VH-VL binders against q17rb8r558to768. Designs and how they scored, part 37

Target 1, 211 residues: q17rb8r558to768
Amino acid sequence: TAELSHLTKNVPIFVCTMAYPTVPCPLHVFEPRYRLMIRRSIQTGTKQFGMCVSDTQNSFADYGCMLQIRNVHFLPDGRSVVDTVGGKRFRVLKRGMKDGYCTADIEYLEDVKVENEDEIKNLRELHDLVYSQACSWFQNLRDRFRSQILQHFGSMPEREENLQAAPNGPAWCWWLLAVLPVDPRYQLSVLSMKSLKERLTKIQHILTYFS
Short names: E, the ipSAE of ESMFold2; O, the ipSAE of OpenDDE; V2, 0.75 times the mean of E and O plus 0.25 times the DockQ between their complexes.

## First folded at step 19 (VH-VL; framework fv_romlusevimab)

Design x2 (at its last look DockQ between E and O 0.87; V2 from the best seeds 0.80)
Fold by ESMFold2, look of step 19:
Structure x2 (fold): chain C 211 residues (1-211), chain A 119 residues (1-119), chain B 108 residues (1-108)
Amino acid sequence: as target 1 above (211 residues)
Amino acid sequence: QVQLVQSGSELKKPGASVKVSCKASGYTFTNYAMHWVRQAPGQGLEWMGWINTYTGDPTYAQGFTGRFVFSLDTSVSTASLQISSLKAEDTAVYYCARGPYDYGEFDYWGQGTTVTVSS
Amino acid sequence: SYVLTQPPSVSVAPGKTARITCGGNNIGDKSVHWYQQKPGQAPVLVIYYDSDRPSGIPERFSGSNSGNTATLTISGVEAGDEADYYCQVWDYDSDYVVFGGGTKLTVL
């Protein structure tokens, strides 16, 4: 149901890797706690759990991304193969535990839309520039790396006509962050941003570094 | 539809061996772990351990690592418990119970097999 | 090693509510499963994951789990509910199963 898909309390948290909105996140799960967590999400119909990277101070990061389960295969050898895709971003408000896995009360994040027509124009200009830089970077990759990215992450999402229609901004931004070899702390910083301009600016800096 | 049928009750002398079988039906045998639970007369339930029905790898609870052996015959969807060098204190009802490969519940149980060890 | 504590017995009049407790350190952080065992019979699952009912278990059976106490609640108790009741958790530190000592429910 829509209420079960809008979880904010005692949300199960998989502490593993960085996940991003719209980006596939295939998982190999072997621990009994996470096998239980996933089986329960399917049984209850929520078919979602949060993904956060680990953090030395708080056990897991203050920001994460919900993963939507598309397919799961439970293996009798103690493994599960889980096909997920990133959904809503969130901020962690309160931490807990259930059956050995982390839980959290969370607050969902959305981009703050700009309304000023001059700012919208500047945002589109920045977007188109950074998008072109991203395309150029990807086209100039060695064939092996490009093929590996396509196989693992799929094609770069097409640019969107309305830059601010999606609550998380353009999907291609998240795809690019997933494929770029950047530090997790930088990735967390970008994940937490509510400003598309700020996100595009950070992506531009990353692309300039690799050019 | 899911059913676990155990072998008949046994009367044994100390020092003998016994094998309790648990035949599963109505589901894919290798998709669930098989657990063994002991209940001595007038006592509560005591978990003995479990066996991975796909790999055959057992896990024994503390206190059950010596004379107790879990085994499988997957061709007939059967799990077995063998108890060697029987002692009078082994007198109990022995249950098999099905569980998932996680921290889940025991949703189906065998009817129990009474093993009586007396001189 | 993790320990679950249950009262040895609970008595309740027909039609009233029985509450059977299962105590454990931070048991609220574990999923609690409950089994009913009638004399000479195998245990039957009546509640799992603290509060879920398997198919065929009447709605008057319910469960809760918070802090250091899980509770099985049977409202409108009937003579047929007379049985031993066991709580069970997984200790995720040892990967062992732990049962409570059992509670005998008597319906007067």
Scores: ipSAE 0.692, ipTM 0.865, lowest interface PAE 1.4, mean pLDDT 92
Fold by OpenDDE, look of step 19:
Structure x2 (fold): chain C 211 residues (1-211), chain A 119 residues (1-119), chain B 108 residues (1-108)
Amino acid sequence: as target 1 above (211 residues)
Amino acid sequence: QVQLVQSGSELKKPGASVKVSCKASGYTFTNYAMHWVRQAPGQGLEWMGWINTYTGDPTYAQGFTGRFVFSLDTSVSTASLQISSLKAEDTAVYYCARGPYDYGEFDYWGQGTTVTVSS
Amino acid sequence: SYVLTQPPSVSVAPGKTARITCGGNNIGDKSVHWYQQKPGQAPVLVIYYDSDRPSGIPERFSGSNSGNTATLTISGVEAGDEADYYCQVWDYDSDYVVFGGGTKLTVL
């Protein structure tokens, strides 16, 4: 949305876990600072905030993902259950603070488009290969784990016809990244990539490791 | 409409106790915290603390521990402040104020209760 | 403890603009709320979250906050604006609510 495109200054940052484009991210908010953050986000009409993992050096990571608030359930004791979904990825330009929660000036990340026909062909082939590998990996999971993943993250998104239609590339890549049991630092590296080819390559490497 | 109605003025002797009530209406009582603010004659506003209207858990500011007790009667949407062992310095107007659970703004206030402690 | 500093008094002629400051260490990192209190009355919220205005509050009331100073601005001051004004923040380090000392606005 137009409003989202303008939210680049003093973006409130929820420091917690990794978030990814298109991936649901339910939150249980109990700290006053974050309750305030959420309430303010709703009041101002943005209904968005950034999600970043913690960083030992900089309080929170240099990259994150915007979360769109879909619904908020306020509990009588002041806690909130927040239904959010991942939006745009961003890079942190400047860090700040507001009412105890972190803020950031950010720039949004978008994939660099591949224009060469041969490269597009190669990218498609790689994409299809990795997608197949992902499907195989998921199908080979134990029923218990598979069920947990489906309950928490939903089903794996289908392949897209146009790999470069969305600024963040195919949704299934982010879904997969979210469910793979890898270190957040590794996930963060993938989140920061502007090359679908690079993301796919890294994801493939992870899948190979877990196969 | 949201209203906070406090009990009437009190005149007490030193050493006595007083209980100020604050009845809320026009909203779900437990959805907001209740804060207490003191204002001595000719002085500014002083935050005393707050009570969680759902759990009943009180939090007291520095200087308001011991003799000051926040309580609730949720059945009648009422918050109360009890002051024991009253001192002359307790003479003030006491306000209840509604606020969110995130320490945000106080959007509604009681009319205040004057407590005078005099020999 | 966190401290908010306000001038004890501000005087302004009718129709002019009054500015009431609230000083605090890195107050820009906090949301500042402002309350108006007329003699014998309870405080009334006039500005919240630095610059937002509650329903029923005239547009001539505005707020700003940056660095170490928050400011309540009242344009086109009227006689009815004569009151005490208090700034308020939440100190997230101590979890205390903190009020400024208050500023008496006199309309000349």
Scores: ipSAE 0.863, ipTM 0.927, lowest interface PAE 0.6, mean pLDDT 95
ESMFold2 (binder alone), look of step 19: mean pLDDT 95; pTM 0.961

Design x3 (at its last look DockQ between E and O 0.74; V2 from the best seeds 0.77)
Fold by ESMFold2, look of step 19:
Structure x3 (fold): chain C 211 residues (1-211), chain A 119 residues (1-119), chain B 108 residues (1-108)
Amino acid sequence: as target 1 above (211 residues)
Amino acid sequence: QVQLVQSGSELKKPGASVKVSCKASGYTFTNYAMHWVRQAPGQGLEWMGWINTYTGDPTYAQGFTGRFVFSLDTSVSTASLQISSLKAEDTAVYYCARGPYDYGEFDYWGQGTTVTVSS
Amino acid sequence: SYVLTQPPSVSVAPGKTARITCGGNNIGDRSVHWYQQKPGQAPVLVIYYDSDRPSGIPERFSGSNSGNTATLTISGVEAGDEADYYCQVWDYDSDYVVFGGGTKLTVL
C-alpha cells in the first residue's frame, strides 16, 4: 500500500502548499489522516512524503516536491508539528487514496545538464545576472520583511561554483521562489522545469514584475 | 511494560449505575487516546467511542450518546466509563483499549470488566 | 456508515492454512487491523496496517488487502490458534471505528 512504497509507488501526498528543493517546510497538522500518514512514514523508515498543491481538475497538481522529515512532535491534542525540508521534485503518474489521504505513483525530476561550452558560458552569464537581480530585490525590501524572511527561511544561499552539480540546480533559485509572492501557476511551471536556463529566465521575469 | 488494569466485575440491579475504571501505566497517559469496547455474551466487539486523554473531550459512537459517560482522572492515569439507568441488555464485558490520536491500531487492551445486570 | 463483513466461522485441519476474510466497499483504500480473542481473554493485535506484524506474533500470521477484501492468513495452524478473529478499520468520513462481526476459527 502507499506506506510501503519504494519512494516511487503509492507515495503519500500531503495536499496543501508549494514545496521546493532545499527549502524548509514547517507543518502544523490537525487532521487524523495526515497524522497517520506522517507516523507511518517514520515507522516504515522512509521518513518522506510528497507535497502538492490542490488542483480543481485533478484533486492535486501534476508536479510536487518530496518533503524529508527532520523532526516531528506528535501532540496529545491531535496536532502534529513537523519539521521538513524539500528534497526531490517529481511528476505524478497515477493517483490513489489511502485512509482518506491522497497517494501517487511518481517519477523524479532532475535537470538536464548542458554540455556545450558556449551554452555553459551563456548559462553562467544568465545565472550571474539573475542572481544579482535577486540580491538587489532582497536588499531593497523593507527592514521588517527582510528580517521576517531571514527568520523563517534564512539567508539567500550563496551562488554555487558549479551551477549544474546539484540535480535540481542552484539552491538560491528555490529559496527565492519560496520567498516571492508569486501566482501558483508560475510556481508550478518553474517547479516542473528540467532546464536551468528556462528556470532562470522565468525567475528573471518574476523579478521584473516586483522591481 | 504498558498495562491497562480495569476494575473488578460488577453485579448490578436494573436502574442502578456502574463505573468501570481503567488505570494505565508504563507510558505517558495523555499521549494516547482511550477507547471503550463492549462485548455482550456470545457477541462480537462493539466500539463505544473514545476520550481524548489530554483535553478530556469524549466522542461517543452512535447508540452510546445517552446513558454512557467517559471521564478521566489524569492525576492517576485513569479513564472511567459510567453507565446509568442500567438495563439487562447492558450485561457485557467492557474493555478499555489504547490507541493513537490517528486512524491507528489498538495495541494494548485492559483485561475486561464484566458487568452483569440482573434482578 | 461503513460496514465490514466476516464469515461467522472457518474450520481448518492442523498444519493447514486458514484464510479469514473481511469484506468492505473499497476496503483496499483503508488500513485493516486484525485482533485475536481467545475465550475469556482480551483481544490481542495480530496484524495492523493490512500486513504488519507486532513483536511476538509468529511470521505464519500474515495479511493482505486489496479491492473489496482483506484477508488474514494463518499458515501451519495449531490448536492454540483457535480463537475469534476480528478485522477493524477506521471510517475516515465519520471518524468512527468499525469492527467486523468476528470469525470463529476451529482447528479440527
Scores: ipSAE 0.673, ipTM 0.847, lowest interface PAE 1.4, mean pLDDT 91
Fold by OpenDDE, look of step 19:
Structure x3 (fold): chain C 211 residues (1-211), chain A 119 residues (1-119), chain B 108 residues (1-108)
Amino acid sequence: as target 1 above (211 residues)
Amino acid sequence: QVQLVQSGSELKKPGASVKVSCKASGYTFTNYAMHWVRQAPGQGLEWMGWINTYTGDPTYAQGFTGRFVFSLDTSVSTASLQISSLKAEDTAVYYCARGPYDYGEFDYWGQGTTVTVSS
Amino acid sequence: SYVLTQPPSVSVAPGKTARITCGGNNIGDRSVHWYQQKPGQAPVLVIYYDSDRPSGIPERFSGSNSGNTATLTISGVEAGDEADYYCQVWDYDSDYVVFGGGTKLTVL
């Protein structure tokens, strides 16, 4: 965790899919550039790299999520299966390149805390409402889809007592964002938000659409 | 310890063929690629290509296609370089070198095999 | 094709610092590895990934890489350091491994 906070310069960026805080992100790495990236991340001891979706204008998106390497399985032919989990969100400040893969100078994102008691109350109410909606949505999914989600992402995280304890807010929000069948651009917009209220509102809108 | 041991020096006539072997030990042979590097007398290092030690797939650098063939005998952890239709210009020291599958550094080298092509 | 440029020779007095450069277009965007080759011997990796040092290599050896130039630095040069030094990169555009022309380090 302390090591993560210092990795802000020339962060290796894996350009592939969306990643989210606390959400597992297994990867199959077969390109030499990313094999190298993963190997170096392990050798240097950081065991971290950033994940960003592709962007037509800027090579990769302005926002992403750090991935923590938990385990690497090396295949005999040089490929690897990498077990990763989402860490901190970040905004890209500067883009670079190293050994064919992208790098970035980044700043980490943290939610802005709500201090007003009335606002906190309202936020709690909204949170609980959206959580309930999420549960309902998930329960109403076809068994096949539900099983696929559970197999890939695991179970939906439980509600936290303190909504503002984590810099990224409640984990279930990110789990839900990961499993919702929405466009990556939409997911990216939510990832970039520093307001839990805004994220919840956006998520609620999506749930309403799929209900 | 990791070791790459190459076959002995070769003296050949133009038009002949030569096969240089590189036997690996001290590590899992298929976990690393095997590269070949040529060094002509008084010249620098020249990358020839590499072979995937697991799949057996060779990749040749520009200028090393046709007469140059990379092969494996995985049963004895050995990579080989065969040069056919030898020319005087093929006179050089040939090295095998271990590298990762990501085109990283060559951390271990064979001792080199001198191939001399002379009439 | 990607090209690495090294000075053909560098001379240094014992105890002094030798700097061997490796030039390449945006070489800072590539990891540079360095090899030492003594006469009649195989190359030996002395620096990898710009600045990392393999086990057994003295701390006198260091590396840096930025912009268009990578540098191998040998502090406190000893007679035993006299050798040819080669820089090497992976050209991710062509998937070729590229060596520099080599630099002969002479210890005066």
Scores: ipSAE 0.881, ipTM 0.940, lowest interface PAE 0.5, mean pLDDT 95
ESMFold2 (binder alone), look of step 19: mean pLDDT 95; pTM 0.965

Design x4 (at its last look DockQ between E and O 0.80; V2 from the best seeds 0.68)
Fold by OpenDDE, look of step 19:
Structure x4 (fold): chain C 211 residues (1-211), chain A 119 residues (1-119), chain B 108 residues (1-108)
Amino acid sequence: as target 1 above (211 residues)
Amino acid sequence: QVQLVQSGSELKKPGASVKVSCKASGYTFTNYAMHWVRQAPGQGLEWMGWINTYTGEPTYAQGFTGRFVFSLDTSVSTASLQISSLKAEDTAVYYCARGPYDYGEFDYWGQGTTVTVSS
Amino acid sequence: SYVLTQPPSVSVAPGKTARITCGGNNIGDKSVHWYQQKPGQAPVLVIYYDSERPSGIPERFSGSNSGNTATLTISGVEAGDEADYYCQVWDYDSDYVVFGGGTKLTVL
């Protein structure tokens, strides 16, 4: 399992929607090329592929998120419902093709750790503030929307004690990013950030806009 | 175990028709597509097309339209190839082969059916 | 139409390594499958997805694919390996399955 986490060459890329670390991403796969991609990923044992949004200039975006296959339900007609969850973020280094689907050489993204105690304190304060704002935003949503979000994405993750324990930072930030009704380009910009402070600041700005 | 069992050898006159059957067993018939491959004497493998075993929709390769018809009898997990207006050049071994719906590998093959067209 | 090119024949001594090539434009962008066909028998899948072996296929069989050439490698060739070998791809553009012309492997 650990060995497979270092897949960086010729990573199959599903070009569809935004995906985020720790966020479930169910897929309905009906195109032959992607059926093949999924089947191949399972048979070869990786059980992973990258998710990127479409890009008009480069076929797909320069940043994406790995998806871990948890389960696959094959339908009689060859279609499949794939249960996936977001893993590592990545930057695309090189693009390729395989059997009609895109591939990429990638590098994984990890947050840059803050070492200064004062900066850590400030980061914590910002984090807590934005988290509170996020909670307020979610609670103030109409029941219909709230229910839809909960059904699709689940509950908002709780705050973490150590903000820098995970390479991708707190999970609730990605959950929130996934549920916010913002443009994929905006979401992509946040996905590409290696600074938790920057992500929080960006998210806060979005929350302010929707408040 | 997965098995594809084809009908026996056929000797036909030009202009006649032949129907080759391929009975599948050991797996869910509709979970895999059925492909047809032709091999003329001393020649290589030639893909003829495939049939969706779930929907019944056939797809024919170029050169195999018109006289060639793929069909199913799902009640007995059987795919069939019918060739009408047989020609001498139709003399070949015909194979059914199981493949996934994603155009992947053919992991199981029938034993082949020899069709000889001779006056 | 997409075309796969194989050498008509390859000869190898027992115990040696046989390499059968399959050429195609940007074939590295395609998954290549290999089939073994002995005289009077149906083809048998020996390699799929460029380099994966089906159950029951000896480790002596291996595959690679890059650029414009895919290769089936048979190490420690045995007399029983004498057969015709076919490469196969799915051409996404035409949506056709394409076979190579086949290679006759002779064990000397």
Scores: ipSAE 0.689, ipTM 0.874, lowest interface PAE 0.7, mean pLDDT 94
Fold by ESMFold2, look of step 19:
Structure x4 (fold): chain C 211 residues (1-211), chain A 119 residues (1-119), chain B 108 residues (1-108)
Amino acid sequence: as target 1 above (211 residues)
Amino acid sequence: QVQLVQSGSELKKPGASVKVSCKASGYTFTNYAMHWVRQAPGQGLEWMGWINTYTGEPTYAQGFTGRFVFSLDTSVSTASLQISSLKAEDTAVYYCARGPYDYGEFDYWGQGTTVTVSS
Amino acid sequence: SYVLTQPPSVSVAPGKTARITCGGNNIGDKSVHWYQQKPGQAPVLVIYYDSERPSGIPERFSGSNSGNTATLTISGVEAGDEADYYCQVWDYDSDYVVFGGGTKLTVL
């Protein structure tokens, strides 16, 4: 689309935490470089920036998620309170720097739709199985942990009638990945997947570990 | 409507002190940092440092950490520069300039205050 | 500390294009701001973030920044453009402001 071609070069990157499509990502920003980055995003009207985790070998991971700015409160003491939500996933093509913050040329990721009727049936069966496993995991959490998740993230999104309607697949998958206490490597691997089947399979493996 | 109005020119002897004021209007004073910039006769712009108008914490550029003091009176939206033990080399125009609390630009400047130090 | 280098002067005929350079190591990784100062007056912001124009600045003022050089370009130069021009960056390693030495533009 025209939007993708306009937002793929020299994209500002916040190097901090994992972000996922549809998942809120509230930020408390102190650093002048990121305060500038966010102010510029508002001034230019793009109201978005990329979020990536740090990487030992590179400055940041090869995959990330765009954050859409919903609201920002700039404080004179150097703090910024930024209300964001995850948008499109991306792959990093080229790394750069501007004003002390990272930039990237990126390629957006969308799920590849399955059109074969047998494959759609198998996908729905897998989806329903893994969704049930996720619900069981959440219900079996200790009350303290379940309450913290509900307070921070809300309830798990309801299953969707059309599994492939959204470009990033079902929202509950991303909610689950955001709340799961797993190693960042596994979180990144799921973020990078363009196959809903692969994503569901990886989530199933993670949930089996907790069962 | 943003305006920075500085105090009038000063003629001083070496060893005296001077205080240059900068009164801001047309915006929320504490939302922007105040910078001080010096320009000696026939010379370029020289950044002296800035003061956080919310916390009152000053930052001085190298070479301005001794006799130069930034201060505030937030009740009247005023930043001040005091120069003690004046030297002939302090003869210059002194500007205040507003900037954001990030790496942004100086979008509004005071008219400048000429300080002349002569024996 | 970070250093910005400008030519001391540039002369241009009326109606022609003036180009004022600002040199610095990897200046393309920084946002460059430009100020115009006419004799006896305070500086005025004419370009910020490399290439943006504030309201009230004529479109014949433009800027670019890449590699080791930022450039202020003034097309259709008028006598009223005679001034000193300063580039400015933030050095994000020290959090200090750096000005270039200034360039006197003469329209003749």
Scores: ipSAE 0.602, ipTM 0.826, lowest interface PAE 1.8, mean pLDDT 91
ESMFold2 (binder alone), look of step 19: mean pLDDT 94; pTM 0.957

Design x5 (at its last look DockQ between E and O 0.89; V2 from the best seeds 0.78)
Fold by ESMFold2, look of step 19:
Structure x5 (fold): chain C 211 residues (1-211), chain A 119 residues (1-119), chain B 108 residues (1-108)
Amino acid sequence: as target 1 above (211 residues)
Amino acid sequence: QVQLVQSGSELKKPGASVKVSCKASGYTFTNYAMHWVRQAPGQGLEWMGWINTYTGEPTYAQGFTGRFVFSLDTSVSTASLQISSLKAEDTAVYYCARGPYDYGEFDYWGQGTTVTVSS
Amino acid sequence: SYVLTQPPSVSVAPGKTARITCGGNNIGDKSVHWYQQKPGQAPVLVIYYDTDRPSGIPERFSGSNSGNTATLTISGVEAGDEADYYCQVWDYDSDYVVFGGGTKLTVL
């Protein structure tokens, strides 16, 4: 129980970019504060930290995504190349500071599952429609842009038979949000959503805008 | 086993120069920064600055930006402190100390080198 | 310009508990490292990151840090603990190292 409490209290926060569940987030770290944060994470065995975008009023956003450290490559000049992938989403409850980096007490988020048979059917229909729209958008990209996405993010995750098996919903939704150039306000809105239907609806609107 | 072995004590006259060396062993020299710390007789520890052991880039604390020069010879895993135009107030024990490239701790220290400046 | 303040001396009877303070503005937002220095010897790290002990340091050494004060606590004090003790932080605004003035622990 102490381990679970430590993962939600005084969690180290990297204030930089938007991160999403299942999406790789490679980082180059030069700043002494973040070098310390990462070294401590490895030494203590937690091997994770939160990622939040900046916020003018509160220093960082009210929502973020945990990053799981997969590998750290220390360069001879003291820089670190940190290979991470997105894990659980969270809401910020309380803000703090340590050694020049932000900390937070957090509450983890996961999707509320739909149980009604008619609602599940409607959700499947919406999912398949939006997935097809996303595939069409990706296939119709100029070759240069598609290659850049593949190099940086990898291929679009395949659709999943059980839409609600994962606590954060289908991985392809997060992949798509990571590759689309959308306003941070919409990114945070989708990150905070606990309804797969609402997430799919928002994604559909974004794809229509880029048509 | 990690060790930092410093050069022997020095007796110098005002206006002379001195070079204190610090030879590291038991670890990869360029993976850690080297710090220099001064301790005047009967006084506390005073941080002088550090040197990036891979790039050779020094950082000097305020008050140490003039006559004090940090340098390296990475081929023999050695950091050096040179003090020019010695003054009586430079009389102190000079330590090298290893630290990480972040806001971390100094886990290994040299034995110290006493520099005495006297007419 | 960040300043750490330590009492010049602390005296404690053998077997009792010594508490050595290190004061600084918002020092609770910094990680505090502690060093022991015996006469004629180099400093030795005894506590780092406020509370962690290096290998070989007895469990009776402990640390805490909150608000404006960090504290090194030595329980069951022994004659061999007689030394000067220094706290140290990084000032993350300047990227400089700051040492406290040192505290002489006398065991009597």
Scores: ipSAE 0.721, ipTM 0.878, lowest interface PAE 1.2, mean pLDDT 91
Fold by OpenDDE, look of step 19:
Structure x5 (fold): chain C 211 residues (1-211), chain A 119 residues (1-119), chain B 108 residues (1-108)
Amino acid sequence: as target 1 above (211 residues)
Amino acid sequence: QVQLVQSGSELKKPGASVKVSCKASGYTFTNYAMHWVRQAPGQGLEWMGWINTYTGEPTYAQGFTGRFVFSLDTSVSTASLQISSLKAEDTAVYYCARGPYDYGEFDYWGQGTTVTVSS
Amino acid sequence: SYVLTQPPSVSVAPGKTARITCGGNNIGDKSVHWYQQKPGQAPVLVIYYDTDRPSGIPERFSGSNSGNTATLTISGVEAGDEADYYCQVWDYDSDYVVFGGGTKLTVL
């Protein structure tokens, strides 16, 4: 965690899919540039790299999520299966390149805390409502889809007592965002939000659409 | 400890063939690629290409296609370089070098094999 | 093809600092590895990934890389440091490994 806070310059960027805080993100790495990236991240001891989706204009998106390497399985032919989990969200400040993979100077994103008691109350109510909607949505999924989600992402995280304890807010929101079948651009917009209220509102809108 | 041991010096006539071997030990042979580097007398290092020690797939640098063949005998953890139709300009020291599959650094080298092509 | 340029020779007095440069277009965007080769011997990796030292390599050896120039620095040069030094990169565009022309370090 201490190392994570200091990794803001020339952060290696894996350009592939969306990643989210606390959400597992297993990777199959076969390109030499990313093999190198992963190996280097382990050698240096950071064991972290950023994940961003591709962007047609800027090579990769302006926002992403750090991935923490938990385990690496090296295959005999040089490929690797990398067990990673989402960490901090970030905004890209500057783009670069190293050995064929992208790098970035970044700033970490944290939610803006709500201090007003009335606003906190309202936020709690909204949170609980959307959580319930999420549960209902998930329960109403076909067994096949539900099983696939559980196998890939695990169970939906439980509600937290303190919604503002974590810099990224409740974990279930990110889990839900990861499993919802929405466009990556939409997911990216939510990832970039520093307001839990805004994220919840956006997520609620998506749930309503799929209900 | 990791070791790459190459075959002995070779003296050949033009048009002949030579096979240089590189036996690896001290590590899992298939976990690393094997590269070949040539060094002509008084000249610098020249990358020839590499072979995937797991799949056996060779990749040759420009200028080292045709007469140069990389091969493996995985049963004895050995990589080989065969040069056919030898020319005088093939006179050089040939090195095998271990590297990762990501084109990273060559951390271990063979001792080199001198191939001399002379009439 | 990607080209690495090294000075043919560098001379340094014992105890002084030697700097061997390796030039290449945007070489800072590449990881540079350095090898030491003494006469009649195989190359030995002395620096990898711009700055890292393999086990057994003295702290006197260090590396840097930015812009268009990578540099191998040898502080407190000893007679035993006299050798040829080669820089090496991977050219992602061609998938070729590229060596510099080598630099002969002479200890005066």
Scores: ipSAE 0.869, ipTM 0.930, lowest interface PAE 0.5, mean pLDDT 95
ESMFold2 (binder alone), look of step 19: mean pLDDT 94; pTM 0.960
ESMFold2, look of step 20: ipSAE 0.643; ipTM 0.833
ESMFold2 (binder alone), look of step 20: mean pLDDT 95; pTM 0.964
OpenDDE, look of step 20: ipSAE 0.836; ipTM 0.919

